VH-VL binders against B box and SPRY domain-containing protein (Bspry). Designs and how they scored, part 17

Target 1, 197 residues: B box and SPRY domain-containing protein (Bspry), of Mus musculus (Mouse) (q80yw5r259to455)
Amino acid sequence: SPLLTQLWAASVLGSLSGVEEVLIDERTVSPLLHLSEDRRTLTFIAKKSKVCSDEPERFDHWPNALAATAFQTGLHAWIVNVKHSCAYKVGVASDQLPRKGSGNDCRLGHNAFSWVFSRYDQEFCFSHNGYHEPLPLLRCPAQLGMLLDLQAGELVFYEPASGTVLHIHRASFPQVLFPVFAVADQLISIVRGPLAT
Key: E = the ipSAE of ESMFold2; O = the ipSAE of OpenDDE; V2 = 0.75 times the mean of E and O plus 0.25 times the DockQ between their complexes.

## First folded at step 11 (VH-VL; framework fv_tezepelumab)

Design g4 (from f4 with heavy chain Y33W; at its last look DockQ between E and O 0.85; V2 from the best seeds 0.00; counts 0 for: pae E 2.3 > 2)
Fold by OpenDDE, look of step 11:
Structure g4 (fold): chain C 197 residues (1-197), chain A 121 residues (1-121), chain B 108 residues (1-108)
Amino acid sequence: as target 1 above (197 residues)
Amino acid sequence: QMQLVESGGGVVQPGRSLRLSCAASGFTFSDYWMHWVRQAPGKGLEWVAYISYSGSNKYYADSVKGRFTITRDNSKNTLNLQMNSLRAEDTAVYYCARDLYDFWSGAFDIWGQGTMVTVSS
Amino acid sequence: SYVLTQPPSVSVAPGQTARITCGGNNIGSKYVHWYQQKPGQAPVLVVYDDSDRPSWIPERFSGSNSGNTATLTISRGEAGDEADYYCQVWDRSSYHVVFGGGTKLTVL
């Protein structure tokens, strides 16, 4: 029920102060991205940086990055400020997501290991395993909230300012999931604490 | 084998309309942005239009904007180009092409063999 | 609108290295892609993202991009390399795809 989901979201929103902090794992950050010192802001770089460390965890082609901490059980919530970006993906990915290569296996939403809300200019989609479900949003969200219930197998995308549920995905998720991010325009930033108005 | 096959080309008079189609096979069509590119006889390549996964994003060259419409049917693995108010300068081989990327870069790794459109009195 | 400029023709002797340039304002800040087109055939991607190469393209083909000029380099030129070559970019300011005018490569 959309109403129940909205109430659920509202309940979670009321307890966001107790939500675990989400930070980016610097070891995973693509050479197409710059990570802020506080590990919360990803900025797209038009050309791949030649100055990046070589870790097996690092994405080397697509503008992806993973959170440092995985979710394994329970209810999780985080918010991303996407106001300044016209091209981004946010959601979750399993630890099976490959890091190296230019194929779709590493491309968020184009493989079985990632579930993402995507924006490309005026197009909004939910993407998973190469299938892209269009989301006819009336306006561009300034912030995106994610609610992940691993026990219930639900991933909810919502607009924090209004509490409006944008999309609900139900699936049998793997045991280990990471918040995942991609940006191909300007920047996105993880927000913790009070909801922005 | 991954393949694109254009159809619908022909000879038409100025001011008339023509609809091109591109049939995709050998890959998940819905997973890629698609383009139309044309080439006038003895001339270079000219980008015409491209369309996103769901069709919500469409972009056109200035030379065809307002006259051409790009669409796709993912259930049929088909890309289309509706060409209205055709002009002599629209005479060209029209290629459909698959984009390696979405939005932030565009490189075309698969091309059809093209279909010829001739606009003449 | 963004413009790419190529020389209309380049000639090279067999076994020698051919270089085809693509000029554009601050093109070094963009990714450049290259296509080969032989007579009566569709274009074929030979270099993408400045210097990456599809697996089915010989290592003789390479690319570079800096400043205002991108370059396609074809080492050990062969008769089979005779074709038209086009550079291409995606311009994020206009959201348009832009092709160069093309370069005819002749292997003498």
Scores: ipSAE 0.762, ipTM 0.900, lowest interface PAE 0.9, mean pLDDT 93
Fold by ESMFold2, look of step 11:
Structure g4 (fold): chain C 197 residues (1-197), chain A 121 residues (1-121), chain B 108 residues (1-108)
Amino acid sequence: as target 1 above (197 residues)
Amino acid sequence: QMQLVESGGGVVQPGRSLRLSCAASGFTFSDYWMHWVRQAPGKGLEWVAYISYSGSNKYYADSVKGRFTITRDNSKNTLNLQMNSLRAEDTAVYYCARDLYDFWSGAFDIWGQGTMVTVSS
Amino acid sequence: SYVLTQPPSVSVAPGQTARITCGGNNIGSKYVHWYQQKPGQAPVLVVYDDSDRPSWIPERFSGSNSGNTATLTISRGEAGDEADYYCQVWDRSSYHVVFGGGTKLTVL
């Protein structure tokens, strides 16, 4: 049941001590993005940077990046500050997500390899495999929390300040998942966990 | 293979309304942001409006804002343009076009053949 | 509103290189896309993201963008290149799409 799952998610969030350290894998960062020195902030720079090295793992068309952290089992949580951006995607992707080309295979939410909460201006969606489920949010979240339970096969998007569950997706996930990000307006930042400070 | 086909053009008097349709085939229509672009006889291209893939975001040129409404029906692979309070300066060929990107791009890789709208007394 | 300026016409002799300019304030900070339109036909994308080509567009078509000027270059011009050419950007501040006024290329 959706209500019972929502109460479970709230209970689990209350039980978690701190938020995991998630850092961007600099080798994956699109040339449309600038990565901060602390590897937590992605800034959209509108045109491809000439300073980026040509890496096999680098996204070359869509403004994407992956975290270095891989999730294989268990329960994981991380938070992204999204208050400055009106255009972003955040979620998880499998290790099979292609990096190169303008096709949908690299476009987050438009393929079987990525599961994302997205915002474009006034439009909020959960997207996977080309299915875009509208999310009727009353206000734009300033922070977006992700909770991944690989045992239960659940991905939860929540608002940390209120504890409100924004969306729950249930699926049989592939064995290896990475936090994934896209930015097309200003910036987003991964919130520091207590272990990083 | 990939195709856009406009319809609904015609001759109308000023102040009247007209509804244009664009039928998409050969690609996953619901994945793409879509545009209307017009061209007055003997003139250049003028962007009119675009719409997000779900239809929640709509953007209009200043010349048509408040008079035109862009919509889409993803179940029928159809883009629409409702044109109200038509004026002589709205006379043009109207094209629908597919956006290669999300939100931040207007690179139009697929265009329809266009449909003519004439607003004349 | 953001404005793009193109010359109304450009002429080139067969086999020579044509250059079509697109002027805009700080246009080098934007991606520029180029369209070819032949009489009675819909526009066709020939260059996007300043300098990239669709796979069916010959290498004779190239693009550049720096400062206040973007340029479409057509080397070894031929009669089949006669058309109107439009530059186009997306303006981040307004979320509007802007076209240049168009340039008629004549090969004579």
Scores: ipSAE 0.522, ipTM 0.804, lowest interface PAE 2.3, mean pLDDT 88
ESMFold2 (binder alone), look of step 11: mean pLDDT 94; pTM 0.959

## First folded at step 13 (VH-VL; framework fv_tezepelumab)

Design i1 (from f4 with light chain D49E; at its last look DockQ between E and O 0.83; V2 from the best seeds 0.00; counts 0 for: pae E 3.8 > 2)
Fold by ESMFold2, look of step 13:
Structure i1 (fold): chain C 197 residues (1-197), chain A 121 residues (1-121), chain B 108 residues (1-108)
Amino acid sequence: as target 1 above (197 residues)
Amino acid sequence: QMQLVESGGGVVQPGRSLRLSCAASGFTFSDYYMHWVRQAPGKGLEWVAYISYSGSNKYYADSVKGRFTITRDNSKNTLNLQMNSLRAEDTAVYYCARDLYDFWSGAFDIWGQGTMVTVSS
Amino acid sequence: SYVLTQPPSVSVAPGQTARITCGGNNIGSKYVHWYQQKPGQAPVLVVYEDSDRPSWIPERFSGSNSGNTATLTISRGEAGDEADYYCQVWDRSSYHVVFGGGTKLTVL
């Protein structure tokens, strides 16, 4: 498979895309989550914090957050440490993803605006627009890698340590995509890129 | 509108089996975790089991573990409960319920009207 | 394993405020949900996440949760509020759902 060959080559050469590291946009973070000072770690706090600010971009019901910058063109890669969580979603969302309310339109994977790899206990799925494709993984990944090729219209989920492709989704993505996250158990962390300070 | 309708209840002897079904309509069934909750006559609510979206994760109350099996068929919008080795203590109205959340099982916003199971010799 | 306790009954005069308690070890760290059940009917969700209401539930239903006690408060009690009320949590460690024993509310 040409895609598998590309992934192995990228892993061997250590190539990365993106001039700036992926960081969480504090303005989007749900009151069910705590964001670390370095903007990389989301921790589920089980109950909503007291509302501090009324931001239009803040998710107010689902435990979601977005990254700060959007992807519009090119090839992008980021890695999330998921070792400590048995309940999370990671992927991409369009700028049209609603922020407010308890409905499916804000619920990652249950609408046309979000594409996510999800875990709950031993169940792994890829979800988009209410379609939940089970992924029969033999082991729980400690890290989850994402590759987004906006020209080819491909979103790839892989395990960085082995280079194993976990899922490939092909679609005509909207013009603007953000990395998106949800956490409902313990924590997940964005792995620092090569430009870390 | 959104509905859950249970069926398959009846009178059986101890040690026998029954299969309950719950038909869902008016919402996207495959988006929701589903539960069985029972209520013995004149008693309170007791959670029985729940099942995840795809049916891969299943959880049971200790009182039924090993005897009951929860399943779902997303192509038919149905939830099922296979009840084996029935005991008199299993006599109850059985409700199916929709979970308002994913990841954490939580509030039940839609309930069926229930189906009666009576276990008596 | 996790246990919720409720008083078996509570009485309130019409127009007065009823309070139904739900006790549990460190219940304040959990979301508590409340159901109303009238005789011969299925339960109806009235409060979720401690204090939120479904849009069809009157504002006179409210909830609180701290320490070892969650409370359902029904202000301006009326005859239509007569029912059994159940509290419920989800236990993250076992993935089990737990109900309280129920409280019969009487409006005299």
Scores: ipSAE 0.401, ipTM 0.766, lowest interface PAE 3.8, mean pLDDT 88
Fold by OpenDDE, look of step 13:
Structure i1 (fold): chain C 197 residues (1-197), chain A 121 residues (1-121), chain B 108 residues (1-108)
Amino acid sequence: as target 1 above (197 residues)
Amino acid sequence: QMQLVESGGGVVQPGRSLRLSCAASGFTFSDYYMHWVRQAPGKGLEWVAYISYSGSNKYYADSVKGRFTITRDNSKNTLNLQMNSLRAEDTAVYYCARDLYDFWSGAFDIWGQGTMVTVSS
Amino acid sequence: SYVLTQPPSVSVAPGQTARITCGGNNIGSKYVHWYQQKPGQAPVLVVYEDSDRPSWIPERFSGSNSGNTATLTISRGEAGDEADYYCQVWDRSSYHVVFGGGTKLTVL
């Protein structure tokens, strides 16, 4: 697998080369979340904010947010710092993911439009379309890396520090995918990509 | 059409065990956290336990911790409660309930009709 | 452990407004859910997330939550509203679900 090879290469070289700069689309941020000024940190707020603007792109119930940039082709990699949160979802979602409502159609991992690594306390699982595959992790990852190969149809979750692959999902992904996030405890932060030269 | 149906209740002596089951229908069972809630005769609602959709996370009230075990079988749309070392104070109607939420809050929108558990000498 | 406190009983005349309170330390920072339970029946969710209603619950039922008190309001009380009402929260610190002691509503 090209993804596995690249992951091993990255692990061996200890480089974050190829990690993309991912920023959160503020228009999508749930009223249950606070977005940092640098658009990288999502902080869970226990109750919906009343000052949240009403955009059609905004999730209005679940504590979700989408990245601003879509992936359409090629190989993509990003890393999320999750060390402070015991409740989060990270992965990808298609542009078909509905934004409004309390139903499963907007609930990450519970619909056909999202593929997420999920943590809730000691539970780790991969979730897609209402199917939840338990991941027997020995320890909680401080960071979670995602590798997405749209051509190969592979989504890999790995622990950057160790290079350990946590899960590989293979599917025929739609043409347009967004990094997607949910947090229901403390905060998660997207790791900054390399400086543009 | 969404429904929860409890079973397995009965009369048992203290120290004995009982297994309750809850059959779910009309919704995708694996999509939801599930709870057990009990109610002693003439008393209020008491949360007992809940389980995550994958079954990897389980939480219990202090009153039952170490004695009760919550499990689920998503392939059979079934929630279970193994009750060991039963006590008189465990006498109650036991409800299974579906959680509207994951991760951040719990509200129960679907309830079974309950099954009665009586622990007496 | 987190504790929710409800009055044991509340009485209201038909057509009048009933208010059932639920007290808890900084409960305003939590979402409060309310259940109606009639004799011999399972509880029914009537208000969730402080003030939202399931679509099948009449608009007469409303909720509010601030400070240390959540309130279930039942306007235009009817005989059919006689029931026990329970407030409920999820306690993040313990990951436990907590119910109030319940309030018996009588429509006199």
Scores: ipSAE 0.752, ipTM 0.892, lowest interface PAE 0.8, mean pLDDT 93
ESMFold2 (binder alone), look of step 13: mean pLDDT 93; pTM 0.953

Design i2 (from f4 with heavy chain F103Y; at its last fold request DockQ between E and O 0.75; V2 from the best seeds 0.00; counts 0 for: pae E 3.8 > 2)
Fold by OpenDDE, fold request of step 17:
Structure i2 (fold): chain C 197 residues (1-197), chain A 121 residues (1-121), chain B 108 residues (1-108)
Amino acid sequence: as target 1 above (197 residues)
Amino acid sequence: QMQLVESGGGVVQPGRSLRLSCAASGFTFSDYYMHWVRQAPGKGLEWVAYISYSGSNKYYADSVKGRFTITRDNSKNTLNLQMNSLRAEDTAVYYCARDLYDYWSGAFDIWGQGTMVTVSS
Amino acid sequence: SYVLTQPPSVSVAPGQTARITCGGNNIGSKYVHWYQQKPGQAPVLVVYDDSDRPSWIPERFSGSNSGNTATLTISRGEAGDEADYYCQVWDRSSYHVVFGGGTKLTVL
């Protein structure tokens, strides 16, 4: 895989192609989430906040949030710190993902518009369109790296510390994808990349 | 129509084992956490156990932990409950239920009609 | 273990509003779900996430939750509303599901 080769190269050379700043779009943040001021950390709130703006872009039921920047071409890489959460989803979603509603159409990994790495307690899955492929991980990753090549149609989940590839998904992705996040325990935090830390 | 159908109930003596099954239809079974809930005659609802999508996570009430085992076969759309070392207090109607959620919350929107388990000497 | 407390019974006249309470320590910090169970039948979800209602459930059914008490409200009570009602939560600390003891609603 070209992406695997590049990942290896990045690990060896200490550089990643396509690393860019990923920030959360505050307009999309669910009332179940708190967004940090730097727009990088999502913290789960046990009850929906009553203090949230009513915006069309905002998820109103599931604990979801989208990145502010869409990916349309090229190679993209971002990392999420997930050490403190035992319930999260990270990956990508198309602009077709509905924002409003309690149905599975808005639930990450349960529709055709999202591709996510999912953790709940000791269960790790790749989830897409209601299919949950179990991932037999040897240990819980403290960080999750995503590598997306839209042209090649590849989404790679890997553990940055070890360079271990956790899952590769190949598909004909839509033209526009957003990094997407969900958290239902503690918090997750976006890290730009290894060189940015 | 979305449906859950329990089976396997019956009369057994204390210390014996029984295996319950729940057949799901009308929805994508693998896309939901599943629960067992029981109700003793004339009593309230008591949660028993639930299982995650792939079965990697299993959780049990203290009253059945170590004796009951919840499993699922997504290829067959079936949920199972292996009940060992049965006690008189395990006598109940056992319901299979679908969870609307996984972690954030737990609410059961689809229930079977239940299967009766009687443990008596 | 987390405990939910319900009154054993509630009675209302036809056309009146029934209120069934569910008590729990800081239950307002949890989402509460409610089930209706008629004799010889399986439970039916009538309210979830404190106040959300399945589309097939009449608007007469509503819920609220704050502090240490959640409440199921059934307006314009009908004879057909006679049933046992159970509140339920998911406990994050134990990963367990917890039901209340149930409330028998009589409309007479």
Scores: ipSAE 0.890, ipTM 0.938, lowest interface PAE 0.5, mean pLDDT 94
Fold by ESMFold2, look of step 13:
Structure i2 (fold): chain C 197 residues (1-197), chain A 121 residues (1-121), chain B 108 residues (1-108)
Amino acid sequence: as target 1 above (197 residues)
Amino acid sequence: QMQLVESGGGVVQPGRSLRLSCAASGFTFSDYYMHWVRQAPGKGLEWVAYISYSGSNKYYADSVKGRFTITRDNSKNTLNLQMNSLRAEDTAVYYCARDLYDYWSGAFDIWGQGTMVTVSS
Amino acid sequence: SYVLTQPPSVSVAPGQTARITCGGNNIGSKYVHWYQQKPGQAPVLVVYDDSDRPSWIPERFSGSNSGNTATLTISRGEAGDEADYYCQVWDRSSYHVVFGGGTKLTVL
């Protein structure tokens, strides 16, 4: 039930004692994005930047970026401030996610390598492998929390302010997952974890 | 073969209604935003409407807003355009088109061959 | 709302380079897409994102976009390039798709 799901999420988040420190890997950042100095804010710049280095890890077409560290086991949580953007994707991707080209293999949610919560204007979806499951949200979240349980094979999207679970996806995940991001409007920011000063 | 096939065009009188359909094949239909674009005889392309993956977002050109309704059925791989209160200026070939991008509209990489709608008394 | 302006026609000799312009206020801040339409046929995407080509489009087709003008360039023009050409953007402020008026390319 929805109530049981909410109580489960609150219990699990309490046992984590907050959220992890997640930082963007600057080598992966698309030329359509600008990365802040603290490596937490991605800003959409509408047209490709000429200043990005030519790295094999860099997304060169879609406005994507990966986090610097991967999750291999256990339970992980992180939060993204999305209040300024009406067009974004956040979730997880495997290390096999291709970086180059305009095809669907690099397009988050349109391939077997990525699992994302997406917003485009008034449409919220969970997307994986070209399947776009509509999420009937009552309001646009200002923050979006992610909880990844690799042992249980669960990816949970929740609203931190209310503790409301927005979506749960259950799957057999690859052994190595990175937090993944895309921005096509304004900016999103990774919220600093509780161990950061 | 990736293909879009429009149907439902015809000759109708002003004030009447017509329903267009677009059948998709050879690609994952639910993976794309879809559009209707029209072209009056001897004139240029005019965007009509688009619809998001689930149908939750629908956008219309001002010239058709309130009269046309775009819908989709992902289980049948079909896009539809309900056209009510038709006017002579709605006379055109109507194309359905696939949007390459996963955020609101970009480039149209696949087009149908079109279906003709003629509105005359 | 946002307007794209194209010349109504362009003529080139066979083997010469055709340039078709698309004018718009600050169009250089937008991605421009180009379509070719031959008589009795549906449009075909030939350039997207200003300068990228679908893999099946010959390298003779290229695009550029800066300031207030985007340009489709067709080098070594052939009779098979005779068509109408449309530029197109998406306008974020209105959520509308905008086409230019079209340019008829004639290869004499």
Scores: ipSAE 0.546, ipTM 0.824, lowest interface PAE 2.8, mean pLDDT 89
ESMFold2 (binder alone), look of step 13: mean pLDDT 93; pTM 0.955
OpenDDE, look of step 13: ipSAE 0.846; ipTM 0.921
ESMFold2, fold request of step 17: ipSAE 0.348, 0.351, 0.364; ipTM 0.757, 0.751, 0.742
ESMFold2 (binder alone), fold request of step 17: mean pLDDT 93, 93, 93; pTM 0.957, 0.953, 0.956
OpenDDE, fold request of step 17: ipSAE 0.889, 0.878; ipTM 0.938, 0.934

Design i3 (from f4 with heavy chain S30R; at its last look DockQ between E and O 0.85; V2 from the best seeds 0.00; counts 0 for: pae E 3.2 > 2)
Fold by OpenDDE, look of step 13:
Structure i3 (fold): chain C 197 residues (1-197), chain A 121 residues (1-121), chain B 108 residues (1-108)
Amino acid sequence: as target 1 above (197 residues)
Amino acid sequence: QMQLVESGGGVVQPGRSLRLSCAASGFTFRDYYMHWVRQAPGKGLEWVAYISYSGSNKYYADSVKGRFTITRDNSKNTLNLQMNSLRAEDTAVYYCARDLYDFWSGAFDIWGQGTMVTVSS
Amino acid sequence: SYVLTQPPSVSVAPGQTARITCGGNNIGSKYVHWYQQKPGQAPVLVVYDDSDRPSWIPERFSGSNSGNTATLTISRGEAGDEADYYCQVWDRSSYHVVFGGGTKLTVL
């Protein structure tokens, strides 16, 4: 229920102990992105890099990247610093998300395999399967928190600083999900989990 | 099979209003940013406006800002351009175009055939 | 505002290579797109992202971009290539789309 989701979110927000370490899988990083050495910061590159290796896991067109670790069960929470970027997507994607190509099948939020919170300048949306729901945010979040309950089938986007829930999506998620990222302006950074310090 | 078809062009007097429409078919309209581009007779291409796939984000050229409004109806696969306070310099063929990307590129891979707007006294 | 500069006209003999330039400050850091427009027709995308080509566009069309100049190259020019060509960029500082002034290509 929405109430249970809110209570759960509040519990997680209260302790922040549930925030886990999320690192980017460098093999998936688009040539439009630079990954920091600590595997937490994605920086948009205006032109595709010529020095990226060609792994089958690598996105080759869209500025996407996947986390190294998949979620299969339980509750998961991670936070992304987005204060420096006016163009980004954050959320989750299934292992069925294709990596190669310029089609919508690889474009986050434009296929059945990804669920993302999107910003482009002053526009905020939740996007899934080509449906884009505008989110009337009062201000730009500096950070975005994701709460994923695979058992309940709920994905929550919230603003960590205020605890404000920005969007709740309920769905029958696939068994394997990855945190997914896209950035087309400046950079975004995954916040370190308490256990990773 | 992917197609854009503009309509609504015509002859109007300065200060009047006109509404253009663009009907999209053959592709998932809601997945794409859409643009209006115009071309005055014997002149070059001039970008007018574009709208995000959700319709909540809009951008305009300085020459039309405050006078033109771009909108879309994804349920009807239509793009619109409300043109108010029209001026003689707004006389042009108006094209709707599909953006190949979002966020960073802005290439237009599909164009309509255009609709002519003439503003004259 | 960002400005793109094209020569007003370029002439080439049939079978020869035409080169149309598009100048812009640090244009090499932007993706440049090119459009062909024949009289009475809508523009057609011929090159995008500097050098990529739609599958329906002949390989004779190619693009490059570096420094302050992008170039559309049309090899083995044909009479059918006679048209106006426009370069275009997206300017992230203003979120605007910018077109060049256009170049009329004449095949002699």
Scores: ipSAE 0.743, ipTM 0.893, lowest interface PAE 1.0, mean pLDDT 93
Fold by ESMFold2, look of step 13:
Structure i3 (fold): chain C 197 residues (1-197), chain A 121 residues (1-121), chain B 108 residues (1-108)
Amino acid sequence: as target 1 above (197 residues)
Amino acid sequence: QMQLVESGGGVVQPGRSLRLSCAASGFTFRDYYMHWVRQAPGKGLEWVAYISYSGSNKYYADSVKGRFTITRDNSKNTLNLQMNSLRAEDTAVYYCARDLYDFWSGAFDIWGQGTMVTVSS
Amino acid sequence: SYVLTQPPSVSVAPGQTARITCGGNNIGSKYVHWYQQKPGQAPVLVVYDDSDRPSWIPERFSGSNSGNTATLTISRGEAGDEADYYCQVWDRSSYHVVFGGGTKLTVL
């Protein structure tokens, strides 16, 4: 139930040591994105940038980026400011996520290597492996929190201001996961942690 | 291999309704935004409507807004167009088309062969 | 709303290069896609994202887009290239898809 889900999230968040420090890996950033100097803000630039270097790790078609930090065990949380974007994806991806091509293997949520909360205008979904579960949100969140429990095999999306759980996904995750991002409108920013300092 | 097949076209009087269907095969239908595009006899292509993965986002050309409704059934791999209050200018071949992308650039890589709708005098 | 303008027709001698233009206000800020349509057939995507080709389309089809003009170029024109050609964009401000009026290519 929604109330039981919120009580679960509050219990888990109350036991957390704090919000994880997450920074974007420059080498992965799509030429459709501009990465800020502090490595936290991804801005969609509508057409591919000519100045991006060619790297094996760089996404070359979809407007994706990975964080530099990999999660292998334990409980992790991070927050993304999504207030300014009507088109984004945030979640986790395996290190096996392909980087090159226009196919679904690199398209977040359309393959077995990525698990994302997505927004396109008024459509909110949780997506994995080409299954798009609609999420009937009452309002657009300004911030989106992620909580990953690798031992329990749970990925939680929540609204940080209220602690409201927006979605829980349970799965047997691979051992190595990275925070993953896509932006197709304006910008999103990783919130500097810790939030309460 | 990958195929879109339209059906439901026919001859109707002005002011009446007609429902078009598009059957998809050979690809994962639920992964793609879908469009209707029409072409009046001897004229160019005119975009009609599109629909997102789940059906939550729907967009219409101004000429059909309020009269046409685009829908999809991902369990049956079908795209539909309900056309109400039909006018003579709606006479066209109606194509369904697959969007290669989603929000940012929109290229149509798979088209059906079309179904004719004739709205008689 | 956004408008794309194409010449109604273009003629080219066999073996020569055809250029079909698509005009739009600041069209260089948008990705442009091109379709070929032969009589009685559905359109076929020949160029997307300004200059990319599906793998089955010959390299003699190419595209460019800058400023207010996108151009489809067909080098060494053949009789089999006779068709109507349409440019198309997605307009982010309206969320609408816009086609040009089409250009009939005739190979003499």
Scores: ipSAE 0.455, ipTM 0.789, lowest interface PAE 3.2, mean pLDDT 88
ESMFold2 (binder alone), look of step 13: mean pLDDT 93; pTM 0.953

